VHH binders against TBC1 domain family member whacked (wkd). Designs and how they scored, part 27

Target 1, 363 residues: TBC1 domain family member whacked (wkd), of Drosophila melanogaster (Fruit fly) (q9vgl8)
Amino acid sequence: MATAPRSLDTISLCSTVSSCPDRNGFYGGFQRTDKPKEPLSKAQIIAREKKWLYMIDNWSIYMSKNYKKIRDRCRKGIPKSVRPKAWFYLSGAYLLKKKNPNVYNELLEKPGNPTTIEEIKKDKHRQFPFHEMFLDEQKVGQIELFNVLKAYSIYNPKVGFCQAQAPIAAFLLMHLPAEDAFWVFVSVCDVYLQDYFIPGLEVIQNDAGILEGLLKKTCPPVYRHLQKHKVEPLLYMTDWFLCAMTRTLPWETLLRVWDCFLAEGIRVIFKVALVIIGASLSRHKVRKTCTGLCETLAVLRSPEEHIVEEEFIINNMMRLNLRVEDFQIEHTRQKARRAKQKAQQEAESSGSGNGHRRNMPTL
Key: E = the ipSAE of ESMFold2; O = the ipSAE of OpenDDE; V2 = 0.75 times the mean of E and O plus 0.25 times the DockQ between their complexes.

## First folded at step 14 (VHH; framework vhh_7nfr_2)

Design z5 (from y1 with Y59F; at its last look DockQ between E and O 0.68; V2 from the best seeds 0.77)
Fold by ESMFold2, look of step 14:
Structure z5 (fold): chain B 363 residues (1-363), chain A 120 residues (1-120)
Amino acid sequence: as target 1 above (363 residues)
Amino acid sequence: QVQLQESGGGLVQPGGSLRLSCAASGFTFSEYWMSWVRQAPGEGREWVSSIRGSGGSTFYAKSVKGRFTIARDNVKNTLYLLMDSLKSDDTAVYYCAKDSYWRLGDFDYWGQGTQVTVSS
């Protein structure tokens, strides 16, 4: 069936559509680009492809004995032709699929929770609406997106379906066949973004605190500005982290960030966020124009194009003065704050009765 | 058209409680994060709390966590803010805000606000 234009419900307010797709399959939206990409020479591309295919053929050896080379080659960017297979191996989905040869098909045969199924049906139309795979109901991408999300909701019923998962699943289907995409999706949701999608969204709240602490270390003037205007990180980082940047970055930058993310884990998302926050608000004259909450959020939500360019993001995330220990310190600090907060809440509940402040009674 | 109407504000003593309501119409209420944002006289806007479309997840600003409770009724299309242990610095106009479908913090639409005054 023909659908009305979705300009007000799309990622871009003033998106236009083209008669043909760009090199990435987009007819419109902010992730479409008409800019030519300066390619590596044909010889360079072939050389990198050969190196990647050799690493994949010897994957367990490289992971155990030369992980630094895998990481460094991910940071250079994975050649387009090899990227789907590289992501399959980087995520560990290769092993998941081998250990579970019929599980995806068995999950597809199950009916699923009716409420969850209706939620998936309502949301799947909104994913990448200008991309050739997802233009309308009859495209195979829409069918596969439904199947992957349904299968996952049955696979992990304590999560069911979270709206933020749909763009991740759709993004993976642009690169991988459905069953392979499903296992990468399982790995991302259950390992890389562990417990992010459990109802309550408690883990993202802890990670917001970690991000705030890391910002204080990496860019104190920007940290102080955000404190002054009471701009708390959950307001700008929740979508960034839950969707793994899939709705945040220009397409070529997104691909490069995911090359690193699947190799190095959630720390990449933290580092990309820190680069965006720091670079967007680093200039004093920009901070002076951010006179309050909404003005500051607007800058963070619409970063200047040069800040989200792929080489800027990749180079600056590697230049951040952050070690693995810095993340561990902030994690420990947040765990201590949670324990103190829960003790205070238990004291309040004892004085006012258990359960009064959790949820409204049903009406 | 999106419409948001707050109610339930008033004058209250320190330590007291209030319940704010926001009647919503013109959009599929259960699909969107909803937020409370407040503005004290002479101050900028301050985010207070947000609630996920399903009602299953709630976020609170540091200044109100443990004292305020956000809730929603997706049948009546109504957003609530239960305020306990009120302090004088909670005095503000409280706005109900709807986020865009795509992300929290856009604050696409705002109500007219309801005045909360905490004074001895």
Scores: ipSAE 0.686, ipTM 0.892, lowest interface PAE 1.5, mean pLDDT 87
Fold by OpenDDE, look of step 15:
Structure z5 (fold): chain B 363 residues (1-363), chain A 120 residues (1-120)
Amino acid sequence: as target 1 above (363 residues)
Amino acid sequence: QVQLQESGGGLVQPGGSLRLSCAASGFTFSEYWMSWVRQAPGEGREWVSSIRGSGGSTFYAKSVKGRFTIARDNVKNTLYLLMDSLKSDDTAVYYCAKDSYWRLGDFDYWGQGTQVTVSS
């Protein structure tokens, strides 16, 4: 009896869809949680809320003179009640909205690129299908998701639409009104993840080299394992980076990571990735069982629950002790490496200058 | 049922070129990343190249970058690999693999493979 290979595109719907959503609005899926959050005392929550509200009221001053306090408070986690407003300010979206009054509404009235519109329509239903806002096409979440993505595609025609943007937009819509979500989304796509979504995806390819270099520094045994089995970063980092971990992390972890991400930028995503990779493959016993490409990728794609737990990620991210300079060094190294490779390819192509016209098959 | 069928393998001299094809069926081809993976004799599987569903985005392994070109025809449901400047080290069985919708490197289906031999 040949067990029919379970089509992995079946989101293991075997997650018992509950009749009731969890505290975050999920009826099922891996981001549903029934675990009680060890609640900060009400007093602690209120105190944190007050601090955030005060910072927001004095945002310009805090950003200019007290950024360290903002960063540190983000690392501790933003209270749920103030998180939307905090994200709106952290991302600079409040300035974008202020500078561009009515632009979102104007974009909604524009037809957009028909091809892009069709792509968005095909993809919108795949975003958080177990969340109450996105259960079906009639839900406000799917409607607003379409609007935000359409608006952005018109706003930034250089990017248009990338499928990896959809989960980010959906995630933002869970926290923010549509227009605010749009401006945070603009900031994320155009500033935080600048040029990530350009059709060639060149930036992520470059960043793959950076990630590999950082991994070599932070986790040499894991780096060697990945090199031995020729597991390149693009094979496991693409969804992590392009989706800003929205499809990878448990919900509470994701929220904390985004608190940090909006405060500190893309370096947070690198650090989170390094923690996941390092922890998943840190044990020699695990590496021994990963005898090749597929086994190694399987481990990286399905990290143990404790590895992606909120405190584990945050604590280990902080322990990586990677400075801004470390990223700059790796960036410079990768740039030099690419330049050398390009020069070598040009030299090889010029040397083979015997006249066989590459009849590029006209596809 | 998902089906992937590779073709175009063969014997080629070092420095030569070869074009592989993979015919895909049983799924919406344009929605998925597609990849080439190779396996040399006695070696493990090695990722070669991947291409996005809509096209336009292509990734290459370090070992083949600048020599190989991945392409796809979504109308014909066919994946291609143009291999230029072939080396002895490129000798392997080449497999077409279907990736998950959004996850590069999440290979869920494989073809039977096609043999590529680079020898003088």
Scores: ipSAE 0.909, ipTM 0.970, lowest interface PAE 0.5, mean pLDDT 91
ESMFold2 (binder alone), look of step 14: mean pLDDT 84; pTM 0.853
OpenDDE, look of step 14: ipSAE 0.894; ipTM 0.962
ESMFold2, look of step 15: ipSAE 0.675; ipTM 0.887
ESMFold2 (binder alone), look of step 15: mean pLDDT 84; pTM 0.853

## First folded at step 15 (VHH; framework vhh_7nfr_2)

Design q1 (from z5 with W102L; at its last look DockQ between E and O 0.61; V2 from the best seeds 0.73)
Fold by ESMFold2, look of step 15:
Structure q1 (fold): chain B 363 residues (1-363), chain A 120 residues (1-120)
Amino acid sequence: as target 1 above (363 residues)
Amino acid sequence: QVQLQESGGGLVQPGGSLRLSCAASGFTFSEYWMSWVRQAPGEGREWVSSIRGSGGSTFYAKSVKGRFTIARDNVKNTLYLLMDSLKSDDTAVYYCAKDSYLRLGDFDYWGQGTQVTVSS
């Protein structure tokens, strides 16, 4: 069996796939839903759309003098019709595109690093394989995904290509034309997730420590359980953070989280993670059944449906008692721990013995 | 068929060193994160270390950071674990595990394990 089916006939043998896409374009997979969304009234939708269009028409004023209103409206949810344009402005991609005319097309004309190109070709098949835009190699979405990832690898050779970037780029292409998606992608990778994708992946390791410290503060019994079973945060949070939740959340929740993420930054990803971890393991009877590493990871990776529902995530994210100071404290603690670890490594490597006779460093 | 075969375990005194190897076949080795996981007698499994497909990123559990080094050879399809400054609580069966494409901790496939014993 293939992990990324390329034909509807092939798909019917190995997974449950519908012959018709849902309202979001999915033929199958965990992000497909056949459940109807309870609608706002047409009047409410129109009113919210008008407010967003007015803010976009006056964007520089709102950004400079009334950012709180932008943030609060993002938390309420961006209307579907306006969301792509709102994301384009929230990310700052509008300014990037204006300052860099023709740069995207120029990047597409360059050959790129052959090794990177081969990695991108392998990776694009894995992205949203049940979504109408990405079903097979001939779909425009697959072509555009390749182009965006190739252009970025040339644009920022310090990063090149990291596999975790592919689901982010694919997600943006579902909402935006290719060049606009490219500039939002540049902003997300270089500003929101700054240095996440540099080889070595050192920033995510620091953020794993921050998450662990925040969990100790927000939900001590869950923190103690994870410590007892030696379940370290890199095991469950790495893909959550590197992919900005694009592979983790149900579709409607993902859209709402991104509305907040583009307004407020990486702290939103931290808060969503804390809600999932806390809610999944808060009940003592659940912790009693998690007697080991694999059982605990399974709970965190397959949270109960109610935990990842749109309103549960957004409401509980807002109810976390975390301030900017709490993040700053943990950032400082992780810097101190890194400095201590480097000093210990230097001390251990320097104490090798007397100079009476030369010995081999290892046998 | 995915196959993982560990070797290099044995009896070592406290403070000693040991090098584990894992021969991999049946999949494109360089595309996947690889992990070491250990299990002491009567205890649950404990993650030890992971390495990205390219070899450019390495993660370590707190209990082994600074003492253990994970490495891979994508030409020979072999995963390594160099263990230094061994302690009695490092005594365990050490498993080589294939992780998934982007997600650590899935542990899709496991080897049979190799015994490491640290005692006087």
Scores: ipSAE 0.682, ipTM 0.891, lowest interface PAE 1.5, mean pLDDT 86
Fold by OpenDDE, look of step 15:
Structure q1 (fold): chain B 363 residues (1-363), chain A 120 residues (1-120)
Amino acid sequence: as target 1 above (363 residues)
Amino acid sequence: QVQLQESGGGLVQPGGSLRLSCAASGFTFSEYWMSWVRQAPGEGREWVSSIRGSGGSTFYAKSVKGRFTIARDNVKNTLYLLMDSLKSDDTAVYYCAKDSYLRLGDFDYWGQGTQVTVSS
C-alpha cells in the first residue's frame, strides 16, 4: 500500500481551518473573517439595491449621461445581492456575451493547446484552497475554473494562459455563473489589464515606472527609503497588479476595490498600491527598522491589518487626489525615459560592434 | 528539502563576461519565479534579476538592465545569469533565490552564494 507522498506544497498558513465556512465561504486562510460586517440598516441596503437595479435597467443612459453616479455608487460599495449583475454590466461583459452568443460553449468543445491545458491543470488547485468552491478537484469551482481558463486561452491565443489570471478567474466564479464569469474575465484581461498577461510582461514593467513616479509624488519619504535600499516596484507590485489584488486584500476590502476597479479601471489598483506602500512605510520608526531589501519587502508583503481594512483603503485612495492627467504625465515621462535608455543601449552596442559574436547557446 | 547551489563566480576584468549557474532541487522548479540577488561588501542585498517559472518573462534591476541576462532550464532545474560588460560595482556575492508562488520578491529560500569580483 504505497502511500503516495502528498506533495506538501500546502502553504502552511497555520490558519486554523474551521469546520464551518464563514459568510463568504472560507474555511480558513487570510480572507476568512469572523468579524461581523457593520451592517448597513436593512432599509439602506434595500434602497441601494433598488438604485442599482434601476441603473442596470437603464444602463446605457446612465453610462452615457450619469457615469459619475455609477462611479460614486461603486465607491460606496455595491450591495452583495446585486454585485454579480453590477459587475457584469460595469465590465461590459453583458455586451460581449450579447455579441458572441454560444461562443463560450463552442470554446468548451475545443481541445485547446496541450501545454496550456497542462499548465492550467497544475495551477487550478492553488486557487483559494480554503474556499468551499475550490476545496478539491471534484468541486464545481475547480471544474469551472479550468473551463473558463481553457476557454480564454483559446479565445485569446496571444495571451494563452498566465498563472496570475487563475485567481482572478476563480474570484469571478465565486460571484458569477461560469459563462458570465468568462465574459467578465475576458473584459478584465483584454481591456482593464490589456496586454498585462503577454508572455514578456512588458506592461507591468512599464507600470512599475509609473508607480514609482506616482510614489515619488505622493509619498516622498517612502520613495526615498525604497531608493536607498534599491527596492524596485516589480518586487512588490507584481502579484498585486497581475492578480488585481485578489491574493493580497482581505475579502471585504477586495470586494470594494473591485467595485471601484470595474468602474474606474487600473488606476484603482495603482491607488490601492500607493495607499498600502505609503501607509506601511509612512512611520519613520518602521523605516528605521527596515535596514535593507528583505526587511522592506517583508513590511510591504505583510501590511498591518488596519492598513488593508476596507474603510482605510477606500478613504485614503480617495485622498490621494490623483487625476487621470497625473497618470498620463507619468506615463509620458516613463516612455521618454525608456526611449532614452534604449537609445543609449543601441549606441553602446554599435560602438562595441568589433567584438566576437559569442554564440549564445540555443537553449 | 529545497536546495539551491550557485556556481560560476570568479575574478574577471572590467568589461568582461561571466556566467553564473544555480542548481535547484527539492521543489517543482518550473512553477516558481527564480531570482538573483547580490550583496557587495559592506552593502545591503540588491535584487538583480528574476525570471518566471515557465520562462519568457524576465525582470532586471535598473543597475544591470541591458548588461545581464537571466535564463533558466526547467529540464535541468538550473537558473543562469549571464553577466556582460561587468563593472567594478558588480563585485558582490551573488545569491540564487526561490520566490514564493506568484510572489516575486518574496524570497523563501537562498543559496550559499558565489563570489564575483570585477577588478583590473
Scores: ipSAE 0.910, ipTM 0.969, lowest interface PAE 0.5, mean pLDDT 91
ESMFold2 (binder alone), look of step 15: mean pLDDT 85; pTM 0.859
ESMFold2, look of step 16: ipSAE 0.645; ipTM 0.875
ESMFold2 (binder alone), look of step 16: mean pLDDT 84; pTM 0.853
OpenDDE, look of step 16: ipSAE 0.889; ipTM 0.961

Design q2 (from z5 with W102M; at its last look DockQ between E and O 0.58; V2 from the best seeds 0.73)
Fold by ESMFold2, look of step 15:
Structure q2 (fold): chain B 363 residues (1-363), chain A 120 residues (1-120)
Amino acid sequence: as target 1 above (363 residues)
Amino acid sequence: QVQLQESGGGLVQPGGSLRLSCAASGFTFSEYWMSWVRQAPGEGREWVSSIRGSGGSTFYAKSVKGRFTIARDNVKNTLYLLMDSLKSDDTAVYYCAKDSYMRLGDFDYWGQGTQVTVSS
């Protein structure tokens, strides 16, 4: 082919660079916005802030007796001033920090695995390079990013460091002090994205199958088109899921999605993905131009602006006709598929045939 | 500056095996996902397999899973595809592709391809 599809991150990083940061700290890239903030009145903002602060002061009670209120307020969007504290509580990081006094500082004092340290050093400069916190090695943001990623690699040596974790940690550091960000990061990596980052990346492969099955249910013509052109979900969804959309969405949409994600879990990422895939390829005229692998990936990687707008994403993910049972059905289907493949591979390696010998992946 | 050169294709009978190689230069090989993509006569390109920079994670298209093995040698900067149980449907030009930084499926750079023909 004459041209491989351009990466979303590459295209966005080279778009424009301004002399002044936007309201979110960006000098350039696709996550910079000059659009005015949705204009809520001062009174509306204050009312929402008061409700959130009251819920945080009574967190245990709301979680046990009125979780629907927390969820609904997350879906409306968390006010900017309260969002860091709300995320700290939503993730359960406040309990992790309480249970583990001084652990973050102790981890920082440890040397870490030298190979892992080198990989972290290479990757930290690549996170949000147009954001004021991460412009260069001397910025506090890059120093804190290194510290959080190193501490985590020691905290959970089964994972160590996965490159996809760096944008998540950097994103959290934009909102939270380093130790608080570390505990939210631990919760995200170990609970919300459980086992995603274990070498072998087996869980994301199963989740790719789940996404495909859910797409078949929610948007059959788009599913059939992708099957026809052999566009498999791992090619477009791996970055979306492993990075929890931090490199995928416009900034304001990303914040709203994370408000929901920390309340409702990984199903939010699935739903956002389904909205992007469905809306991007629902029109027959668009599918007509997507007659090959690279053309289709380009459309999914650069969705039209209206599709990734804040309210479009939030409203359409809530309109999807999906329940937890639908996710469990697909989870069971993918588990059965993996068990069948494992049994077949074991039979071939144990038989008297002339088959290729395979080592099991590290999972 | 990025160069990818495939080799190891050829004519093989159904049920046979081949090993493809791709020599890579002009970038830090171990930092990037690498992929095999194939194109059968008169058809569009079809993703075959991908391998993470470290070599610790491998992904396969449904059509080849269990029959093909992707591997890499980060010392020799070489990508491999071991193809077993070959079928006539595997006949295609096989391309080595470099993905972009930390994003599978971008296919920034391509080799010239190596022909694999499965016939009897």
Scores: ipSAE 0.654, ipTM 0.881, lowest interface PAE 1.7, mean pLDDT 87
Fold by OpenDDE, look of step 15:
Structure q2 (fold): chain B 363 residues (1-363), chain A 120 residues (1-120)
Amino acid sequence: as target 1 above (363 residues)
Amino acid sequence: QVQLQESGGGLVQPGGSLRLSCAASGFTFSEYWMSWVRQAPGEGREWVSSIRGSGGSTFYAKSVKGRFTIARDNVKNTLYLLMDSLKSDDTAVYYCAKDSYMRLGDFDYWGQGTQVTVSS
């Protein structure tokens, strides 16, 4: 009786696995919620639904002439019943699908890169393991997740597959049919998070500088604390940004953030990050207890429940009052800084040119 | 059981180079981010560099960027840090750290460390 080696990577998050899923399909994990959603009145929900349906039916006009209304409605939250369709339109996926008839099916028939396929297979079971769609390999969710990720890897061979894409794809599959999810996923990866998933992850490194600059502006005390303890943004933002908060936020918060994200772009992710960082370390007492790198990172990775609550995130995100121009200014600053650093490195390397080319062992 | 063992530390002159190694065992090495963290005497821990499980993605602290190179051999389950143009300020105990799955900066396991001393 060969005892199958219990794969240890079950993070025993002793989250009590319930026998019944919650309203969102979770049997356990941090995204499970038993808290009743303070429901909008049925009348309010219906009214919102009607407005969204009308906007969707007139999407081109609304996007061109009334984008502010779309944005504001996203900020208020998209009704559950229309959210899939809304996301499909917000992301531009409806146009992608229309322009590329049958492309998804064609991609499914292609074998893909064997190495990439193996990577996807290894990672697919780790995505939302407590959700009803992804409980095991036989579930439709895991099958479709593989298909979407494979299809994308073939569709965009420059990116191929990044592990951080998997939770995004899985999250989309919870809301959309596979083909629609694929096209939203394409939009997210190629437009919203453009070049984020390129193997060198250069974009996120750049954005780390932007986040730091924005933090300096919005939360100077927190910025100083992070500088004092040499806590660089890459150490806490990487999973937030690469996964578009899908692994970080409570479910209801995540949905609202994505409503905004699809409407307003990556700036929403920056703002959410700033709110989390600022709120988590805003109290002097908390900063005083964070005496170093590990303690500070622990606080940032485990924000208090109220900080990541839907209303808290949305309200404080709106209060940051960061304009598009603020991001552009910071982007320009970071670009200039990088250029200067590169020039310095080149100058130092040219000055040391008489030293022995030690043969880097070809790994 | 997860084990991390650093080696390659020593005394080096300013401007010199040193190569650190960390042997890893007890987990699927290629699936995790790995990091180097250092601690100077009387100072707190400072992140130095990280590398993605599959390789290809490397991050560096501002203090070491352009001077240090992180690498990994997933066949040998070994993490490396090539340190060039060493400065006195680089004097520290260097630790190899395992990151949690897809969570850079979430260090769940640490090595014992290796001493690096940069002194004329």
Scores: ipSAE 0.912, ipTM 0.970, lowest interface PAE 0.5, mean pLDDT 91
ESMFold2 (binder alone), look of step 15: mean pLDDT 84; pTM 0.854

